VHH binders against o26223. Designs and how they scored, part 272

Target 1, 191 residues: o26223
Amino acid sequence: MKLLWTSQHIKVTVHIDGKVSKMDVLEAIKTRRSIRKYQDREVPEELIDKILDAAMCGPSAVDERPWHFIVVRNREMLEKIPEVHPYGAMVKDAPVAIIVCCDSSLEKIPGFWVQDCSIASQNILLAAHSLGLGAVWTGVYPLEDRVEGIRRLFSIPEHVIPFSVIPLGYPAENPGTRDLFDPDRIHLEKW
Short names: E, the ipSAE of ESMFold2; O, the ipSAE of OpenDDE; V2, 0.75 times the mean of E and O plus 0.25 times the DockQ between their complexes.

## First folded at step 17 (VHH)

Design XA13 (framework vhh_7nfr_2; at its last fold request DockQ between E and O 0.52; V2 from the best seeds 0.70)
Fold by ESMFold2, fold request of step 20:
Structure XA13 (fold): chain B 191 residues (1-191), chain A 124 residues (1-124)
Amino acid sequence: as target 1 above (191 residues)
Amino acid sequence: QVQLQESGGGLVQPGGSLRLSCAASGFKFSRYWMSWVRQAPGEGREWVSSISWKGTWTYYADSVKGRFTIARDNVKNTLYLLMDSLKSDDTAVYYCAKHIYTSKPKTQDEFDYWGQGTQVTVSS
């Protein structure tokens, strides 16, 4: 059997409010912006499932896949996150947040979990954007006070490390697109 | 301490109208989804309508769509249900309920606080 692959763009189709949503992968990467203002609109569980499926598609060191995700929809808990994560103030205004965690018992190569969880976090941002949602990555690791604060708030065990908190929702702002390409960052053959 | 106090119920003829109110205190009302849920005599509780925390999104059970309107006033911390074209099947105790989560409810377990209820009776 012969399978032929074309140069056609990868299209993801989602029916949202009776509307078909599609986005090319390069377009998603180039147009994604940090969104910190959200509508009070429900984010369907199906969309969260698609986002987390995408998060788990990322590569990891030696295929260790150390990531775990906490999905937070409880209003009271969303309101409490800024108490332990001061730069996460917008989390209380989101309908949902995803906490990306590392289970250190799954590490096969020590220390690479940071790259692994960073890849999963970025995939969450891109998937959310492609589905018509807005999100922002708020840093937890490596700041020890934030790590312990989030761990305490969500009863996360000591061998599990909260890495990031990602609030998301339908956007209530549009920051526009940026042109960040800088050819001086490109080095041919050597530095 | 969370308190929800419904008012505005009463006896009305078929085709009539009523406006229910729910005064909320003891929590940050404007941060939570709210719902109306009703219970007819001898029946389980039936979800009627929900409203998002800013009031932008409203949802209705099929049985009341087009006849009932949910609204909220986040300055006065009050939830409303305007009931038009009332039918005998609308006879029930109507409860104001506070959501735990940021979504349309799937079960009664997604509400952590309920009011005492207000009786609506549609008969002549």
Scores: ipSAE 0.654, ipTM 0.869, lowest interface PAE 1.7, mean pLDDT 90
Fold by OpenDDE, fold request of step 20:
Structure XA13 (fold): chain B 191 residues (1-191), chain A 124 residues (1-124)
Amino acid sequence: as target 1 above (191 residues)
Amino acid sequence: QVQLQESGGGLVQPGGSLRLSCAASGFKFSRYWMSWVRQAPGEGREWVSSISWKGTWTYYADSVKGRFTIARDNVKNTLYLLMDSLKSDDTAVYYCAKHIYTSKPKTQDEFDYWGQGTQVTVSS
């Protein structure tokens, strides 16, 4: 019995009447903050798709693109993540999390996968922010206990390395912006 | 063990009101989205309404929008469905359902636990 879900495309015209003022890239970078408090609002799949698209647009060493993404909306799983990730307490309060992983079989040059997955993770954060979501990068790799914990929890194959867990949601906090520019970290021509 | 127990169903006249309750136990009720789903005689299950785990966000089928209100009391571990302006077409068994995911359900497979249901009959 085909439940004719007349997919009335409720165009939830998310009247994003909020001028999501197209946040330019510099604004996104400068204003992004780690968000650890979320509304109990679902994140539309469309936004996740956009975020994942962005995540895959970063460069990778020799174009190896080693990244995989696990999208987690299962509430029970979200609740379990903090059990294996001590700094992932906020994950249980997020409506969704993305686990960034590396498929080591795709690695062409050893070690660059960390950079590749970092870029992907950062793009997730920036994309989320630009879309009005909050996110935080919770590091998994290189901590063995976290890697193994996430691996077991999500039945991740041995050749795939969990890299980061990124909870996402509509922000329930506003930590403000920071000026992180430090001229003392800039060295001209020599140290 | 997860338990969902619906109550509050009955016979009501068209235009009448009912309040359904679903008592939840055996899980952290306040951490899960919940839904009402109904099944009319001879018909498939129809999604009626969903509510976020904190109760801030609610969703309704077009057929019940403006007439039904979903609510929850996380202290009492209870889900509610306030049904106003009832119509004959609202006649169904109403089920409380626990979400697997932290989102509005797309399919019936997104529920892992169901109540036994409560009968709502709207008749003149």
Scores: ipSAE 0.866, ipTM 0.934, lowest interface PAE 0.5, mean pLDDT 93
ESMFold2, look of step 17: ipSAE 0.606; ipTM 0.856
ESMFold2 (binder alone), look of step 17: mean pLDDT 83; pTM 0.837
OpenDDE, look of step 17: ipSAE 0.861; ipTM 0.931
ESMFold2, look of step 18: ipSAE 0.629; ipTM 0.863
ESMFold2 (binder alone), look of step 18: mean pLDDT 83; pTM 0.838
OpenDDE, look of step 18: ipSAE 0.853; ipTM 0.927
ESMFold2, fold request of step 20: ipSAE 0.589, 0.653; ipTM 0.841, 0.870
ESMFold2 (binder alone), fold request of step 20: mean pLDDT 82, 83, 83; pTM 0.841, 0.842, 0.842
OpenDDE, fold request of step 20: ipSAE 0.856, 0.865; ipTM 0.929, 0.933
OpenDDE, second read of step 22: ipSAE 0.865; ipTM 0.932

Design XA14 (framework vhh_7nfr_2; at its last look DockQ between E and O 0.58; V2 from the best seeds 0.00; counts 0 for: pae E 2.7 > 2)
Fold by ESMFold2, look of step 17:
Structure XA14 (fold): chain B 191 residues (1-191), chain A 124 residues (1-124)
Amino acid sequence: as target 1 above (191 residues)
Amino acid sequence: QVQLQESGGGLVQPGGSLRLSCAASGFKFSRYWMSWVRQAPGEGREWVSAISWKGTWTYYADSVKGRFTIARDNVKNTLYLLMDSLKSDDTAVYYCAKHIYSSKPKTQDEFDYWGQGTQVTVSS
């Protein structure tokens, strides 16, 4: 192929006629595991788009939808995250990470943004899993030094709060299935 | 400073073979995808091949598939392009390019560093 390289955006239109997801929601919830080892395989932009679409489908307090997402694919930036976020050491090994943030100017009910961003973060994990990817939620908020470190690294404004860093990629490990059901955690009618 | 130094180009007859090398320094070579990109006289740059940082995934332009092989040696920090069954339209300057992202490139803006290039000429 000649003349492959231009500054032009190349779009491919494809019709996915009636395709249904292979993994139902209960299976996704029960089989999702935190994945911290990733293949050196590309994660297509299309999959990230689907994951972020899913993230934004979550409910939020009074429909405030306070979330913003930073998609990090730049290798140099991924390599720098562990310098300010030690709990995210595996982020440098991922082809891509998503930073879930709260824009406090969108808050309608003070303080519920944590629940809102937690819902979006879990949807990211489930959507990634359903697409054959592995991911892990690494907590940033409420650790002040981690919040400020990530904010500084990505030039996040003061009214925006980085909540979590979620590295993702095709898994290079299989932790197996767990049985976590505990009937002692279930209380009928009262505590 | 990031440096990419290509070598191994030259004049070759049609049907011949060449092995290009790219010596890398000034960055963690084993953490980055790498590509070969070529530029024929009077034309824009054409992506040729890419390899993931562990070498597990390789990609080729249709024009070279089955004839060229990309490889890397993460101990020696060296990228290779093994070119077989060379044709006149393979005549170009061949560049080693460092990826910004861990992905098959879509545009030339996805490379942040380029080598000086090595000339490959396939005689008529």
Scores: ipSAE 0.457, ipTM 0.797, lowest interface PAE 2.7, mean pLDDT 90
Fold by OpenDDE, look of step 17:
Structure XA14 (fold): chain B 191 residues (1-191), chain A 124 residues (1-124)
Amino acid sequence: as target 1 above (191 residues)
Amino acid sequence: QVQLQESGGGLVQPGGSLRLSCAASGFKFSRYWMSWVRQAPGEGREWVSAISWKGTWTYYADSVKGRFTIARDNVKNTLYLLMDSLKSDDTAVYYCAKHIYSSKPKTQDEFDYWGQGTQVTVSS
């Protein structure tokens, strides 16, 4: 019996009362922290769209743009990710995760895809933070067991390489900010 | 096997109250959003209310807002719907439904499991 769902336009008045306080780029960079605890709060699709837009704005080698993104909202799938990603335990507690992948067929220069996907991943983190969300970069590549685990779990083609898993949600922790500036890492004109 | 079993339905007069329960088993109940959906005779299914997996966030259809309260007990694996100030228009079969996603449902396809339903009849 095909249950006829009459699409009543539930006007989800998302009371976005959360004034997404606009922060400048330096503030976003300096105040961003890895967030591993999340509220049981929905993340609006609009925010994910903005984050993905930001993810695609980074530079890539010879503009190869090799990245693909899997947006995971299925709760069962989120619960399974830690089974193949031992350091991704927090993923099961997030309402959404983004898996950043490389399509190797899009590579123009070998090896630069790691930089490209790193830039995309970092942009996801910064964008999430600027929008009032918490996120953390959980590395998949280059660990073969994690790569293969995520590949199998999400039926990712062989020519596509899972790079990172980034859970996102409204933060349920505040780890504070830290100053990571180290003048000993700065060399003028020569080493 | 996932099971959802509704109870607490019955016949009430207008202005009366009912408490529905949904007993959940076969899955980690505390990890999923849950909803109540109802279907009146000759009508389509209408989403009524949703609750987050920890119970922190609740959502209501405009038709029941201020009258119904959704709650959950994750220790007992039970979903509740407290219905106050019942109206004749609230007459329906009420279903509990398991969410696929951690969000307010947009379509019926966002539920992967349903209960058998419990009949609520509001009549003088």
Scores: ipSAE 0.886, ipTM 0.940, lowest interface PAE 0.4, mean pLDDT 93
ESMFold2 (binder alone), look of step 17: mean pLDDT 83; pTM 0.845

Design XA15 (framework vhh_7nfr_2; at its last look DockQ between E and O 0.92; V2 from the best seeds 0.00; counts 0 for: pae E 2.5 > 2)
Fold by ESMFold2, look of step 17:
Structure XA15 (fold): chain B 191 residues (1-191), chain A 124 residues (1-124)
Amino acid sequence: as target 1 above (191 residues)
Amino acid sequence: QVQLQESGGGLVQPGGSLRLSCAASGFKFSRYWMSWVRQAPGEGREWVSTISWKGTWTYYADSVKGRFTIARDNVKNTLYLLMDSLKSDDTAVYYCAKHIYSSKPKTQDEFDYWGQGTQVTVSS
């Protein structure tokens, strides 16, 4: 099955050089790249607030909204994440990270929390990009060792499931735009 | 154990210059933002300047802008404050302070370790 996106040009607010600006939503989606190198520049708290607001705007199964977010700014804690997350080395270099979690007590329909938290995670990436920040989704769930390690490190209770760790900061790299459209992935009416 | 040791203070005439140093040990100095904070006799502590962990971003209190320069050497684990055009109002004990967060500080609670201080006295 394939998913065809039908969209109106929806613009998000961007703070660039201390000014509010607009970015077309398709532009944001097409130009967002995983950023793993960050400036040692502060990320203001109001940008994190806007990113988390955007994260919570996503749809969820039966409007269950199972997500919780841990904002990590403590340098010592950021330095410890790579000890339990083998592909999270860049997290120590970020001024801030967001851990997306599922509170299983909020599930209204079993098993869809993964989709719900994936939507929230992608919204974080897009919102960060629109605000002039770079971010990358590092996977935690469903990898048991990562889930357990992150849970222990941040004192996450057993009914709460860490899903992703998203370091973010002003970018210190600029990967080029990629052309990833592949018409062979589109199937009309059937496979 | 985290250790911060300031040096380079002393008596100087108005318009003079001093260079303060802060030797850091017991933590990964190059991974932390650092600040200078001063305290004049009988007064509270006043933030002076902040530098990011790579040194790319520097911030100054209005009272010292254009006269003071913060710098760091991540190889020698040393923080510096170059003070020019000193005034009597700059008389204080100067402390270096280690940040908990990668941000410009809003309160003294954002520092987890402080040095012992070095006295700067500006008088004729």
Scores: ipSAE 0.548, ipTM 0.834, lowest interface PAE 2.5, mean pLDDT 90
Fold by OpenDDE, look of step 17:
Structure XA15 (fold): chain B 191 residues (1-191), chain A 124 residues (1-124)
Amino acid sequence: as target 1 above (191 residues)
Amino acid sequence: QVQLQESGGGLVQPGGSLRLSCAASGFKFSRYWMSWVRQAPGEGREWVSTISWKGTWTYYADSVKGRFTIARDNVKNTLYLLMDSLKSDDTAVYYCAKHIYSSKPKTQDEFDYWGQGTQVTVSS
């Protein structure tokens, strides 16, 4: 019985035609996956701009918008990030990464910056996915070693807190979709 | 220390072929995009070709498209430029250049290291 290894041709439908099929928001949310393998393909600046635009469209506490973004394309720097961020190993394989930071001087209410930067980070992931890129959220805050490592590596001021590192690239994997809906997590009117 | 050493240049007749090599050392060659850049006498540096770190993507200047082929051997840490159908206008010093970014270069400032170059002369 010759086990015919059906090479599941991962039809990476490289839509050659520049028509970035507009993904609706629900589709983007439902189909987004963490991507940790990337092609050796350039990510156009225009896509990064769109992603950053999306990142800044999220709500923030009292509209404080405390976020800053470091766009990292320098290959040497990308290679160094895993040295201070052990769970960011995939960053060195991406052509670009975005570091989401909080400027604490912009906080109007203490502590909400985590929510604000989380929203920004999630918007980066969704936007990237909708644009045909893969990304993953690698947490920096609240782990002190990672925070300080990234701070030192990128000469980030003390009042600015690195929050996440998000590598981006054209995906070299297809992890498939997950159904994460859990009705047991839904309570009607009361717990 | 990063080192790039070009070789394979020489005198060739129009219509001839050459193969340039660039031996790389002192860095993780397979992790960087690489380019060929040339400079003709009295002219500025002209971008010729770029290859991605895995070699999946290649780019060419219009002046060499269809005639030149960029390749790399990441095991040997070597960049190649296959030059066919050479023309007099291809006469130049050819440089191997290391990328700072994983992208097609826009300017010469996007290279952090250069070789010494190899002379290619196309003359009848």
Scores: ipSAE 0.878, ipTM 0.939, lowest interface PAE 0.5, mean pLDDT 93
ESMFold2 (binder alone), look of step 17: mean pLDDT 83; pTM 0.845

Design XA16 (framework vhh_7nfr_2; at its last look DockQ between E and O 0.50; V2 from the best seeds 0.00; counts 0 for: pae E 3.1 > 2)
Fold by ESMFold2, look of step 17:
Structure XA16 (fold): chain B 191 residues (1-191), chain A 124 residues (1-124)
Amino acid sequence: as target 1 above (191 residues)
Amino acid sequence: QVQLQESGGGLVQPGGSLRLSCAASGFKFSRYWMSWVRQAPGEGREWVSSISWKGTWTSYADSVKGRFTIARDNVKNTLYLLMDSLKSDDTAVYYCAKHIYSSKPKTQDEFDYWGQGTQVTVSS
């Protein structure tokens, strides 16, 4: 197979495996864990496309859809993220990260963009999990030093707010499932 | 300053073996995918093989699969290409190349640094 240096791009379909995901949505929600250790393995572009499609399916306040995404695959840039994000050390170990941002010019109701970008971020985590990937949400907003550090590193404009950095890759750990259901958190009719 | 220096090329008979080495310096070698790329006389550059930064994932062009083995030593910052069962169409200058991304390359623009190359000649 010649992938390079012909006048014609040889299209290669990148297969992660021969399977498409058939995971039930409740199972995905219950079994997703934050993954901070990744295999030394490529994440195909097509999986990132599916994850971002899922991210954009989330609801938003008055359908404002304020989110933008930066896909970071450049190793040099991934290595630099921990310099401005002290709790993002695992990002340098991932083959790819997604930065979830808010374009404040799209905001229709002040302050709800945080919920909007949180929904998109969670959808990224679930979609990655359903595709056999591990991911973790590392917080950027509202910590101003992190926001400004990420903004400078990726040349993000002043009206755009980096919200989260989500490294992802094939997992190199299995934290297992947890039983977190707590009936005391459920209130019927009143507090 | 990133530097990649290939060595180990030479003249061999068909069916022979060679080991190419690429000494890397000026960057954190163990954090990057690496590739071997070759250029036959009068032809463009052809991707040969890639290896992930921990060395656990490798890929090969169909023309060399089963005959060539890519390897790396992250302590010595050295990339290797073990070439067995050499054929005349393996004759080329072999280059060590540093990836920008953690992925199999699609074009030569996905390498930011190249070595100077080492000549491999397979002749009867």
Scores: ipSAE 0.441, ipTM 0.791, lowest interface PAE 3.1, mean pLDDT 90
Fold by OpenDDE, look of step 17:
Structure XA16 (fold): chain B 191 residues (1-191), chain A 124 residues (1-124)
Amino acid sequence: as target 1 above (191 residues)
Amino acid sequence: QVQLQESGGGLVQPGGSLRLSCAASGFKFSRYWMSWVRQAPGEGREWVSSISWKGTWTSYADSVKGRFTIARDNVKNTLYLLMDSLKSDDTAVYYCAKHIYSSKPKTQDEFDYWGQGTQVTVSS
């Protein structure tokens, strides 16, 4: 019995008419992919606002909320990011990028800012996806050269740590969905 | 140095057509949105049309929609404005403008470079 894996093409019907079909949270999580190719289309400010709102809704250690966000739409700056972030090549092709930063002065417990900014970054990705945009998490921290490169490029204060650069745009690729469930990674009661 | 040079302006009768060109140099033309902006005598600058960096997305002011067509040749580093059905109210200096952002411009401050302009006069 050949189990015909019906590849349920989740048609992300990008309704042209601006009505972003709402997807549920599990769908967003399961269907999200890193998108590195973007359409020649602007991203409305309203979508960025929604994404940033989502970014700030994540938990943080003792509610420290150490995150700051730099929204980059300047084309010249987007073109420069790959110069200091070698794995950020796709940033120059995006109409917008969000740089997630940590203000260390807001940190209440040392070290948890990484978790906080990770949550914020992931929320950006999920929100973007749910809104019909593509995005990719390009890590800046903890690589010193990237951190300092981004810091200098955007004149980020010393007490603020750039964490990630997330380019966003309407997707120009469809990588498909992945089944990432691995039961071998689940341990019951003990290892 | 960034340079934008408009050409193709002139005197035309109402109902006539013109093709404006903007030759761009000194930057990666294909990486930037471009716009046409015009200024009539005694009036402020008016946005006319914009085109995305790949040319896929175009936008027009209501005053020119259906009559004007913006296009670009990224190989030639040239921006175009095809103007059909010209009216007296289209009389203005037309400027080519480079975008700072990859979006439709909201204000004149979203342009970082301008051409010298080319005069378009629509008169009987």
Scores: ipSAE 0.855, ipTM 0.929, lowest interface PAE 0.5, mean pLDDT 92
ESMFold2 (binder alone), look of step 17: mean pLDDT 83; pTM 0.840

Design XA17 (framework vhh_7nfr_2; at its last look DockQ between E and O 0.40; V2 from the best seeds 0.00; counts 0 for: pae E 2.4 > 2)
Fold by OpenDDE, look of step 17:
Structure XA17 (fold): chain B 191 residues (1-191), chain A 124 residues (1-124)
Amino acid sequence: as target 1 above (191 residues)
Amino acid sequence: QVQLQESGGGLVQPGGSLRLSCAASGFKFSRYWMSWVRQAPGEGREWVSSISWKGTWTHYADSVKGRFTIARDNVKNTLYLLMDSLKSDDTAVYYCAKHIYSSKPKTQDEFDYWGQGTQVTVSS
């Protein structure tokens, strides 16, 4: 019996009434915090699209752009991530996670992919924050057990290296801001 | 094994009320969004309502908005649908469904498990 699902266009009027006030770049950078507690609230696909767009806007070595992104919304998969990533416990509490990966076949210069994927990951964090979401960077590479665990869990090809897992959601915590400026780390003209 | 079992259906007069229950087992109930979906005779399945895993967020079809209330008890692993001001058009088999994703469902493919359903008949 073919269950005819009549696609009633559920106009999800996401009352995004929250005027996400346009956050300037410096404000986003300075006020961003790692968020590890999330609401049981849906993250709209449109926001993920914007975040991924931002992730791909970063520079890369000789414009190699080696990054790939796995968007994970499946609850069972999100629940399994902590099993292979012990410091990713908060991932199971997020409605969505992005796994940043490197396709090694796209590398033009060896080793710069780490910088490239780092930039992409940071852009994800900043974009998420600017959109009113919370996120945290959970490192996968270079820890071999985590790399292999994520690879197996998501059937990632051998030439593709999982780099980071970034859970995202509307924040259920407010850790406040920190002043991390340290003038002792600034050297003029020479060390 | 995942099991969803609906109950509480029956015959009711227009303007009457019913309370449906769905007993869940075989999975971490409190970690998943849940929905009610109904199917009238000769019609396709119609999404009715959804609730977030903690119960903080709820969604309703326009056809039931203001009349139906979805709720859950995560301690009892039970999903509820309170139906007030019932109409003849509410006559259907009502199904409990488990979400794959933490979002309002767009298609039937976003559910991985269904109950057997409970019949609701609204008639004079």
Scores: ipSAE 0.878, ipTM 0.937, lowest interface PAE 0.5, mean pLDDT 93
Fold by ESMFold2, look of step 17:
Structure XA17 (fold): chain B 191 residues (1-191), chain A 124 residues (1-124)
Amino acid sequence: as target 1 above (191 residues)
Amino acid sequence: QVQLQESGGGLVQPGGSLRLSCAASGFKFSRYWMSWVRQAPGEGREWVSSISWKGTWTHYADSVKGRFTIARDNVKNTLYLLMDSLKSDDTAVYYCAKHIYSSKPKTQDEFDYWGQGTQVTVSS
């Protein structure tokens, strides 16, 4: 009778510490891949906190630090993102997403916020990877329809620019690593 | 129009079994975690079990582990609770509840919709 229904055992979340748990920074950079399939496993708030801490460690133009982050865990809101972001279909399958935004009132020099938010976005990807999560950067800026759609969906004010949407979760795929080094892209002293 | 309708409750002797069902409509059932929560007479609501949206992860209150099994059918949009080895302490109204988040619940405020409940009575 109880054998008629399949049960699943909970798994203990892992805390990463020690030598085996810590990933070398070059390894993280070389092995991080875009992950678009996620387990239906909970992502603990502690891991999101660590990822956002890492995001804010990036350099910025004249230390302007223009970034703000919206953490989206509400299932209904995650389901709505693909309605305004056509290449964000996988977002609805993630347990959580982070929206990286620029607050233009924090800009100290025009236009460098794009670099600033790109750095924060990449740090999110690397930190997630180092914690055993998978993520992908889905572009919002500079595509105006996506910017306005995300702004409307999350009530983002006019002076704040949504830059990227980064769904994340425990990976349900493993695309492997790549060797992309190309010496012909390196120019010594001049082009 | 989100609707959750439980069924399968009834009167059973100690040591008996029941299977509860919860028919879901008005939302994309397969994209949400679901839970069973029970309320004994004169008591607060007690979380019983949760299941992730694909069914891969299940969680149980210590009081029911090994005796209850949560399951879901994402084709039929139905949540189940198979209750075995029932005892008098299991007497309660059992509710199915829809999660807001993809996580094990910490409070009842993390559910946005509830069913009307089905009574389970284990005779003394």
Scores: ipSAE 0.541, ipTM 0.823, lowest interface PAE 2.4, mean pLDDT 90
ESMFold2 (binder alone), look of step 17: mean pLDDT 81; pTM 0.827

